# VH-VL binders against a9kqm9, part 2

Target 1, 255 residues: a9kqm9
Amino acid sequence: MRIIISPAKKMVENIEALPVCGEPSFIDQTNQLLTYLKSLSYEEAKEIWNCNDQLATMNFERIASMNLKTKLTPAILSYQGIQYQYMAPEVLEKDQLEYIQEHLYILSGFYGILKPLDGVTAYRLEMQAKVNLSDKKDLYEFWGSLLYNKLREETDFILNLASKEYSKCIERYVTEDVRLVTCVFGERKGEKVIEKGTYAKMARGEMVRYMAEHKISTMSEVKKFDRLDFSYDENLSNETKLVFLKGESNVRDRK

## First folded at step 1 (VH-VL; framework fv_tixagevimab)

Design t08
Fold by ESMFold2-Fast, scan of step 1:
Structure t08 (fold): chain C 255 residues (1-255), chain A 122 residues (1-122), chain B 109 residues (1-109)
Amino acid sequence: as target 1 above (255 residues)
Amino acid sequence: QMQLVQSGPEVKKPGTSVKVSCKASGFTFTSSAVQWVRQARGQRLEWIGWIVVGSGNTNYAQKFQERVTITRDMSTSTAYMELSSLRSEDTAVYYCAAHYGRYPGYDAFDIWGQGTMVTVSS
Amino acid sequence: EIVLTQSPGTLSLSPGERATLSCRASQSVSSSYLAWYQQKPGQAPRLLIYGASSRATGIPDRFSGSGSGTDFTLTISRLEPEDFAVYYCQQYGRSPLYTFGQGTKVEIK
């Protein structure tokens, strides 16, 4: 079993709470992307980042001076945001850290796929970024089946805790002999289930921590997730989609 | 002490190719981008293309894209510009130039070669 | 697509006088990506100003740059004999990535 999760737009460097314990699997592809980004004019780079001048200038300078082998921070500590706040990787116990290093992969537009303790540099490049690199029209074409093939060689059960933007890199290549199971963290609105971004991000991070605390390896165990007032709903779920509803827990569940 | 040193002058016949070299010293070549610019007598500077040394990635001005190839050899800290199918209008001084550091390939040119005179005549 | 037009074509001045050189772009150029070069006969160009207003290493403070948008200026506050040369502006922020003006010749009266 492997777990996939989204990165974050905000990144920090030089966090020493956890060690760097590896190099990204597709560093050669990352180097191709870095070369491409370094070849862009400021206006071209700003267009792909789709941000204001202050952020664009910062990222343009960052890319110009970037060295993929120096100033490395463990990926799991570099990404910032509510998802990573709830995961709280910096305070995981040794056996829990070993669990996520074995089971968790972070998807990345720039690095492709990362283990928690792979060394990274801070960057900005979302999977939906409109790059024009070689004969590839976007990052989905650039990465192709590489990320799925990496996961497939290690497991036939993938738990998806990533947003749709990132999970598309995997979903489009799934074959019948691989189980891809997506967790939905939502609220009931009539006959629909609506995922509110903030709560979904919180739940995805908390789920990773929950799985590490309980050393989870099966779908039956995942269904027992009961944190942040979420509870599994059998009727809305199926073999490829596990639905957790917020606010329908009884007094015995976590609130 | 940071410098770019170019190969000597060339006299070529129309239809042939010329290859000009540009050797870097006194700075880290792999952290630079090498630009190529030409200037015909009494004319403006005209950008030809660049190479980002570390990656080998090139970009060429549309006017030259069909005829120019820029390469580098990291072991000798040397960049090369080869221009094919020469015409009399290609007679010019050819310069290499570099920016080291902050904006490789995206900044002004603070290091220049001495220039190489290429004369194309029958 | 961006054309840089320099004016005047020739400035005839005496040592000690102020020189003001103009560079106009056909489209807006970020000031971060405008440079000025000096070229003397038989020599490679020398970088004077980058980012519209930042002096390059070793350049005397009598050289200053200013401007934004489409209008940029190079000023030499008090001409020295060695300042009589041709001056070129350059943009490096938009496609085509590197374009140069046609030059302004500063010559002795």
Scores: ipSAE 0.000, ipTM 0.391, lowest interface PAE 18.3, mean pLDDT 85

Design t09
Fold by ESMFold2-Fast, scan of step 1:
Structure t09 (fold): chain C 255 residues (1-255), chain A 121 residues (1-121), chain B 109 residues (1-109)
Amino acid sequence: as target 1 above (255 residues)
Amino acid sequence: QMQLVQSGPEVKKPGTSVKVSCKASGFTFTSSAVQWVRQARGQRLEWIGWIVVGSGNTNYAQKFQERVTITRDMSTSTAYMELSSLRSEDTAVYYCAAKSIRYGDYAFDIWGQGTMVTVSS
Amino acid sequence: EIVLTQSPGTLSLSPGERATLSCRASQSVSSSYLAWYQQKPGQAPRLLIYGASSRATGIPDRFSGSGSGTDFTLTISRLEPEDFAVYYCQQYGSSPPYTFGQGTKVEIK
């Protein structure tokens, strides 16, 4: 079993609470992207980043001086945001850290795919970015099947805790011999389930922590997730989608 | 340093089975994948199947699906290919091959020396 | 199943000449998962190129790979005596079976 999860837009550097333990698998592809980004005008880069002038200026200067070998921070400590706040990687116990190092992969527009302790430098490049390298129109085309193939070499069961933007780079290539199971964290609105972004991000981070605390390896165990007022709903779930509803009453212990 | 060592040559009668071993040393076997390939005298390389060592998951070429079983023993860093119901046309050199680098786009760079399997009455 | 067809079947060339070997796939193959191997009589295959264009460790600069989609090429810029061998392409993508081409023999003229 492997777990995939989204990165975050905001990153920090020089966090030494955990050691860097490894190099990103596709550093050569990352170097191609870095060379491309360094070749862009400010206006071209800003369009790709789709952000305000202040953030664009900061990232433009960051890319200009970026060296993939220096200022390395463990990936799991570098990404900032509500998902990573709820995962709380900085306070994981030794056995929980070992669990996520063995099971968790972080998807990345810039690095492709990362283990928690891989050394990274701060960047901004979402998977949906419209890059225009000579023969590639976007990052989905750039990465192709590379990320899926790396996962497939290691497992036939992938638990998807990534957003659709990132999971698309894996979903496109899944074959019959691999199980890709997606977790949905939503709330019921009449006949429909609505996934509110902030709560979904909280739940995805909390699920990683929950799985590490309980050393989860099976789908049956994943279904027992009961944090943040979410509970598994059998009727809305199927073999490729596990639906967790916020605020629903059920006969299971929610404490 | 990084090496695959295969078991010695086999002479088998039709209808029997053969099990060839492939022992890894000098690299992390548990994170590797091992493919099996055969080549009859003067013929092309023919892919048989592969195993992902960590998970034990296998895939086989359709031609061999009914007769081949690929396994591994992680404690001895050894992969195995067993071919049953042997016919004279199974006479070939059988190779195992592994990846030294864990990258998805890296190819099979570590090859065993080959095991000659002869099927004759 | 993806079928790889190599051409020509045999190249008869002299040392110092350029060899160009083709590998055509029956359907699109990610360039990330196309390899070239060299095999000499009585020996196991030797990896030359992986990911369509990346040289494996220890492989001389005269070997280069290119291509994408369904058409891939191995080029040996100036043949050395030790380069006369059989060359195989292989696709090793996420959808097994992983298949080999039938080989191109590069022989002395």
Scores: ipSAE 0.000, ipTM 0.398, lowest interface PAE 18.7, mean pLDDT 86

Design t10
Fold by ESMFold2-Fast, scan of step 1:
Structure t10 (fold): chain C 255 residues (1-255), chain A 123 residues (1-123), chain B 109 residues (1-109)
Amino acid sequence: as target 1 above (255 residues)
Amino acid sequence: QMQLVQSGPEVKKPGTSVKVSCKASGFTFTSSAVQWVRQARGQRLEWIGWIVVGSGNTNYAQKFQERVTITRDMSTSTAYMELSSLRSEDTAVYYCAAGPRWYSSGRTAFDIWGQGTMVTVSS
Amino acid sequence: EIVLTQSPGTLSLSPGERATLSCRASQSVSSSYLAWYQQKPGQAPRLLIYGASSRATGIPDRFSGSGSGTDFTLTISRLEPEDFAVYYCQQYGSSPPYTFGQGTKVEIK
């Protein structure tokens, strides 16, 4: 089994709490993207990053001086945000870190796909960015089936903890011989289930930590996730979608 | 289960430093975060700072960042809080507390507390 | 910084009565990041409730927590003699600093 998760927009560098172990699998494709980004005018780059002038200026300067092989930070420590705070990778024990290094992949517009301890530089490039490379109109077309093919070489069971923006680069290539199971973390509102962004990000990070703590490898074990007041709902779930509802149970997260 | 045992009471003169220890029992120390909180007599709990044991990363409340240093020694499973340039207003009971542990969700609520160390700053 | 305001400052009640303690935040706090502690004179705080509504290990079921957004409540359904103490709420969001309320004292009438 392999787990996929989203990256984060905010990244930090010079975190040495965990070692860098390995180079991103598609560093050559990343180099093509870096060459492309370096060729853009400030206005073109700002449009792609979809951010204010302060952030655009900072990233434009980053790209101009970026070297993919120096001043590297482990991917899992570089991405910042609520998902990664709940995962709390910096406090994982050795066997838990080994579990996520073996099972977890972080999707990335810039790097494609990353192991937790792959060395990265801070960047800004979301998967849905409107890049215009010579023969590719967006990053989905740029990456094509590369990311799916890498996962397929290692497993026929993929647990999706990524947002739709990122899971789209995998799900379009799934065949009947591969099981792609998506976790939904939501709340009931009448007859609807609503996935609130902040809570969903918390739950995705917490699920990774939960899986590492329990060395989970099967769907039946994933269904036992009971953290953050979420509980599995069998009636709303099926073979490709596991629904966890917030507030439907008074379950303690330390149970 | 993790237990935290703090060092004994301290009586210090203004302008000096105090270093309080917090010793953890059990291997879960490496996957824990330790916070320091103080309480002056009849006052509320005041957060000082915390350390992520595995990484050594720290964060301090703005009020204390110029005077406090939190460290840990993984070989002895001990966390430390050092407060410098002591003033009479620093007279308080200082507590360490631990969370999260590897069997927990990674939440930052703190369920294991030390017994407290009284620090008295007087002329 | 999120400021937590507790009310009332003191509750004077008799054993067997219900205690309801309030904690109001200056800005929205996820229910997953709200804890309640009990403290008796000369003792360290004891965790009662985490995640706004989950009881900590060993805490009697007469203690319950509820609330969301900016309004949180700790309820003690039937006060026992050992429940007369000071109670603090704390928010422990995704980033430090963590803040405590000023406390509510539950005292014998």
Scores: ipSAE 0.000, ipTM 0.368, lowest interface PAE 20.9, mean pLDDT 84

Design t11
Fold by ESMFold2-Fast, scan of step 1:
Structure t11 (fold): chain C 255 residues (1-255), chain A 121 residues (1-121), chain B 109 residues (1-109)
Amino acid sequence: as target 1 above (255 residues)
Amino acid sequence: QMQLVQSGPEVKKPGTSVKVSCKASGFTFTSSAVQWVRQARGQRLEWIGWIVVGSGNTNYAQKFQERVTITRDMSTSTAYMELSSLRSEDTAVYYCAAYRGSKYYDAFDIWGQGTMVTVSS
Amino acid sequence: EIVLTQSPGTLSLSPGERATLSCRASQSVSSSYLAWYQQKPGQAPRLLIYGASSRATGIPDRFSGSGSGTDFTLTISRLEPEDFAVYYCQQYGSSPPYTFGQGTKVEIK
């Protein structure tokens, strides 16, 4: 079983809490993207990043001087945000860190796919960024089936904890011999389940830590996730979708 | 101190295999990568392959790919290189060398003392 | 495969003189992926320079590296008696094999 998760827009460098233990699998494709980004004018680059002038200037200068082999930070410590805050990778025990190094992949517009301890440089390039390079209309076309093929080499069971923007690059290539199961973290509103972004990101990060703490390898064990006031709902779930509802009473549900 | 200590010399017949060990101490083995290099009499250093200890990822030079296997045992902080189907041309000193911690991309700064492997009838 | 060619094969000098050693690559090598080693008879190689120009920990200031593309140089500004040895360059780019040059012997005149 492998777990996929989203990266984050904010990244930091020079974190010393965990070692770098690998090179990104598709570093040659990353170098092609870096060459492309270095060829852009400031105006073109800013449009791709879709951010304010201050942040665009910082990233433009970062790209101009970027070296993929120096000042590397483990991917899992570089990505910042509420998802990674709740995952709390810096406080994992050795066995738990080994678990996520074996089971967890971080999707990336710039690196494609990363192990937690792969060495990365800080960048800004979301999977849905509007790039134009080498006969490719966007990053989905650039990466193609490459990321899915890497996952399929290792497993026939993929647990999706990534957002749709990132899971789309895997979902479109899934064949019937591979099981892709998506976790939904939401609240019930009548007959509808509403996924609040903040709580969903918290739950995705917490699920990774929960799985590492319990050395989870089966869907039956994933269904027992009960943190952050979420509980599994069998009625709303199916073979490819596990629904966890926030605020439902376990005591009431069992009665 | 930070060091790599290799197993002792080997004398082997053609067609057999040899397994050389490389034991790490004084640094965090699990965050390192280990390369294997050999040097025949009066010849250049020749790269065989490497292993990233934490992930177990290996890469081998094409010349050795069919005959070499590099492994590690994290519980004993030891890396291994096994070379099969030995030929007289495999007679050389075999070295292991390590990248340490987050600087695995910098260079190989810790080297083993070398293991002489002699292949003769 | 990238082939590294070192020159000269042998350099005969006296203590106090400057040594200049060349390493030429068959195709372009990023300066970030070029290292220099010193090896004495019966000993393992010792790292001197990595990333074409960065001195390894504990290496004296008299050793310096330079170069880019296909041409790299190791300079020893003032030879000490302990510097007479064989020197090897290695490229260790993103894709193996990480090849070595054939060596330059710096010997006492």
Scores: ipSAE 0.000, ipTM 0.371, lowest interface PAE 19.9, mean pLDDT 85

## First folded at step 4 (VH-VL; framework fv_durvalumab)

Design v63
Fold by ESMFold2-Fast, scan of step 4:
Structure v63 (fold): chain C 255 residues (1-255), chain A 120 residues (1-120), chain B 108 residues (1-108)
Amino acid sequence: as target 1 above (255 residues)
Amino acid sequence: EVQLVESGGGLVQPGGSLRLSCAASGFTFSSYAMSWVRQAPGKGLEWVAYISGSGGRTYYVDSVKGRFTISRDNAKNSLYLQMNSLRAEDTAVYYCAKRGYSYGYYFDYWGQGTLVTVSS
Amino acid sequence: EIVLTQSPGTLSLSPGERATLSCRASQSVSSSYLAWYQQKPGQAPRLLIYGASSRATGIPDRFSGSGSGTDFTLTISRLEPEDFAVYYCQQYGSSLYTFGQGTKVEIK
């Protein structure tokens, strides 16, 4: 099996806690994007990033001097945010780190798809960014089926822990010989399940850690996830969606 | 080489105010959450305040909530703790502490500490 | 929210002896997010262990951490003179970051 997960907007550099082990699979496509970004005016680049002047200036200067081969940080340590905080990759033992290196892929607007220890430079480019490159109107068209094709050559079971923005680049191409299963982390509100962004991000990161700690490789094992007060709900789940509800297990199972 | 250097401690009367500073070097300051941890004379460690790398999130221990404000200036690589309405029980050595490489809240580097004494 | 209780409060031992320090949580610590620190008189704390069992950079292998859930242990296999200090555990499994009250390891 393989697990896909979202990146984060904020990144750090020069983290030495884990080694860089490998180069991004689609570094040539990344170089095309970098060349494109370097060709943009400040106003054009700012529009793509959709951020304030201070952050836009920082990223514009970063792109101008960016070298994809220098100041490399392992992808899993570079991305910041609550999802990666709960994943806590540098406290993983050697065998757990080997587990995520084998099973986990991080989706990226700039790099396409990354193994945890692939060397990256800090960037800002979300998958939904409106680029105009190589007759492609956005990054979904730019990457096309490339990311899915890489995954399908390695597995017939993909566990989706990515947000919809990122999972769309995989979902569009799924064929019947590959099982794509999405985890939903939410709370029951009447007859509906509501995912709160912060809790969902926490749960996605924690699920990766849980899977590494237990060396999980099957869907039945994934269903046993019980961290952060979440528990699997068979009635709301199906063959492509595993629903975990927050708060309900304590009422029913705590005694 | 990571260094954290605190300053701004001193003697203050109950009800007074002090502003602590921490000068950081040797790492990308804006990329790491920072905290203040204090230690009363002869007592244990107490986490006081946390600020995310961007400054967008802050957390406080209940006893200082509403009285202390943590802030940072990423352009100056500086962390601050504004302490208002000081009480005798706020007397402590205050440490500037950097979060680890994990996205956990353990502290991999600490400053030397600065003493705050609240007495009349 | 999570209260950490360390025991014993004071541990009197001689150089060369094994030290075993306990840290108990009032509720389960998620993902074993627990750290251990050493503090010598007049000095800032020093990180020893994070994630319950991972040794920090530069920390000698005589220091080891273990445990999960509510029960955690710091072990010093053979005390050196420089190891006589106060040791604190800290949990970071919740947004409130709490420390234990400390265990003093003193020379006998």
Scores: ipSAE 0.000, ipTM 0.387, lowest interface PAE 18.5, mean pLDDT 86

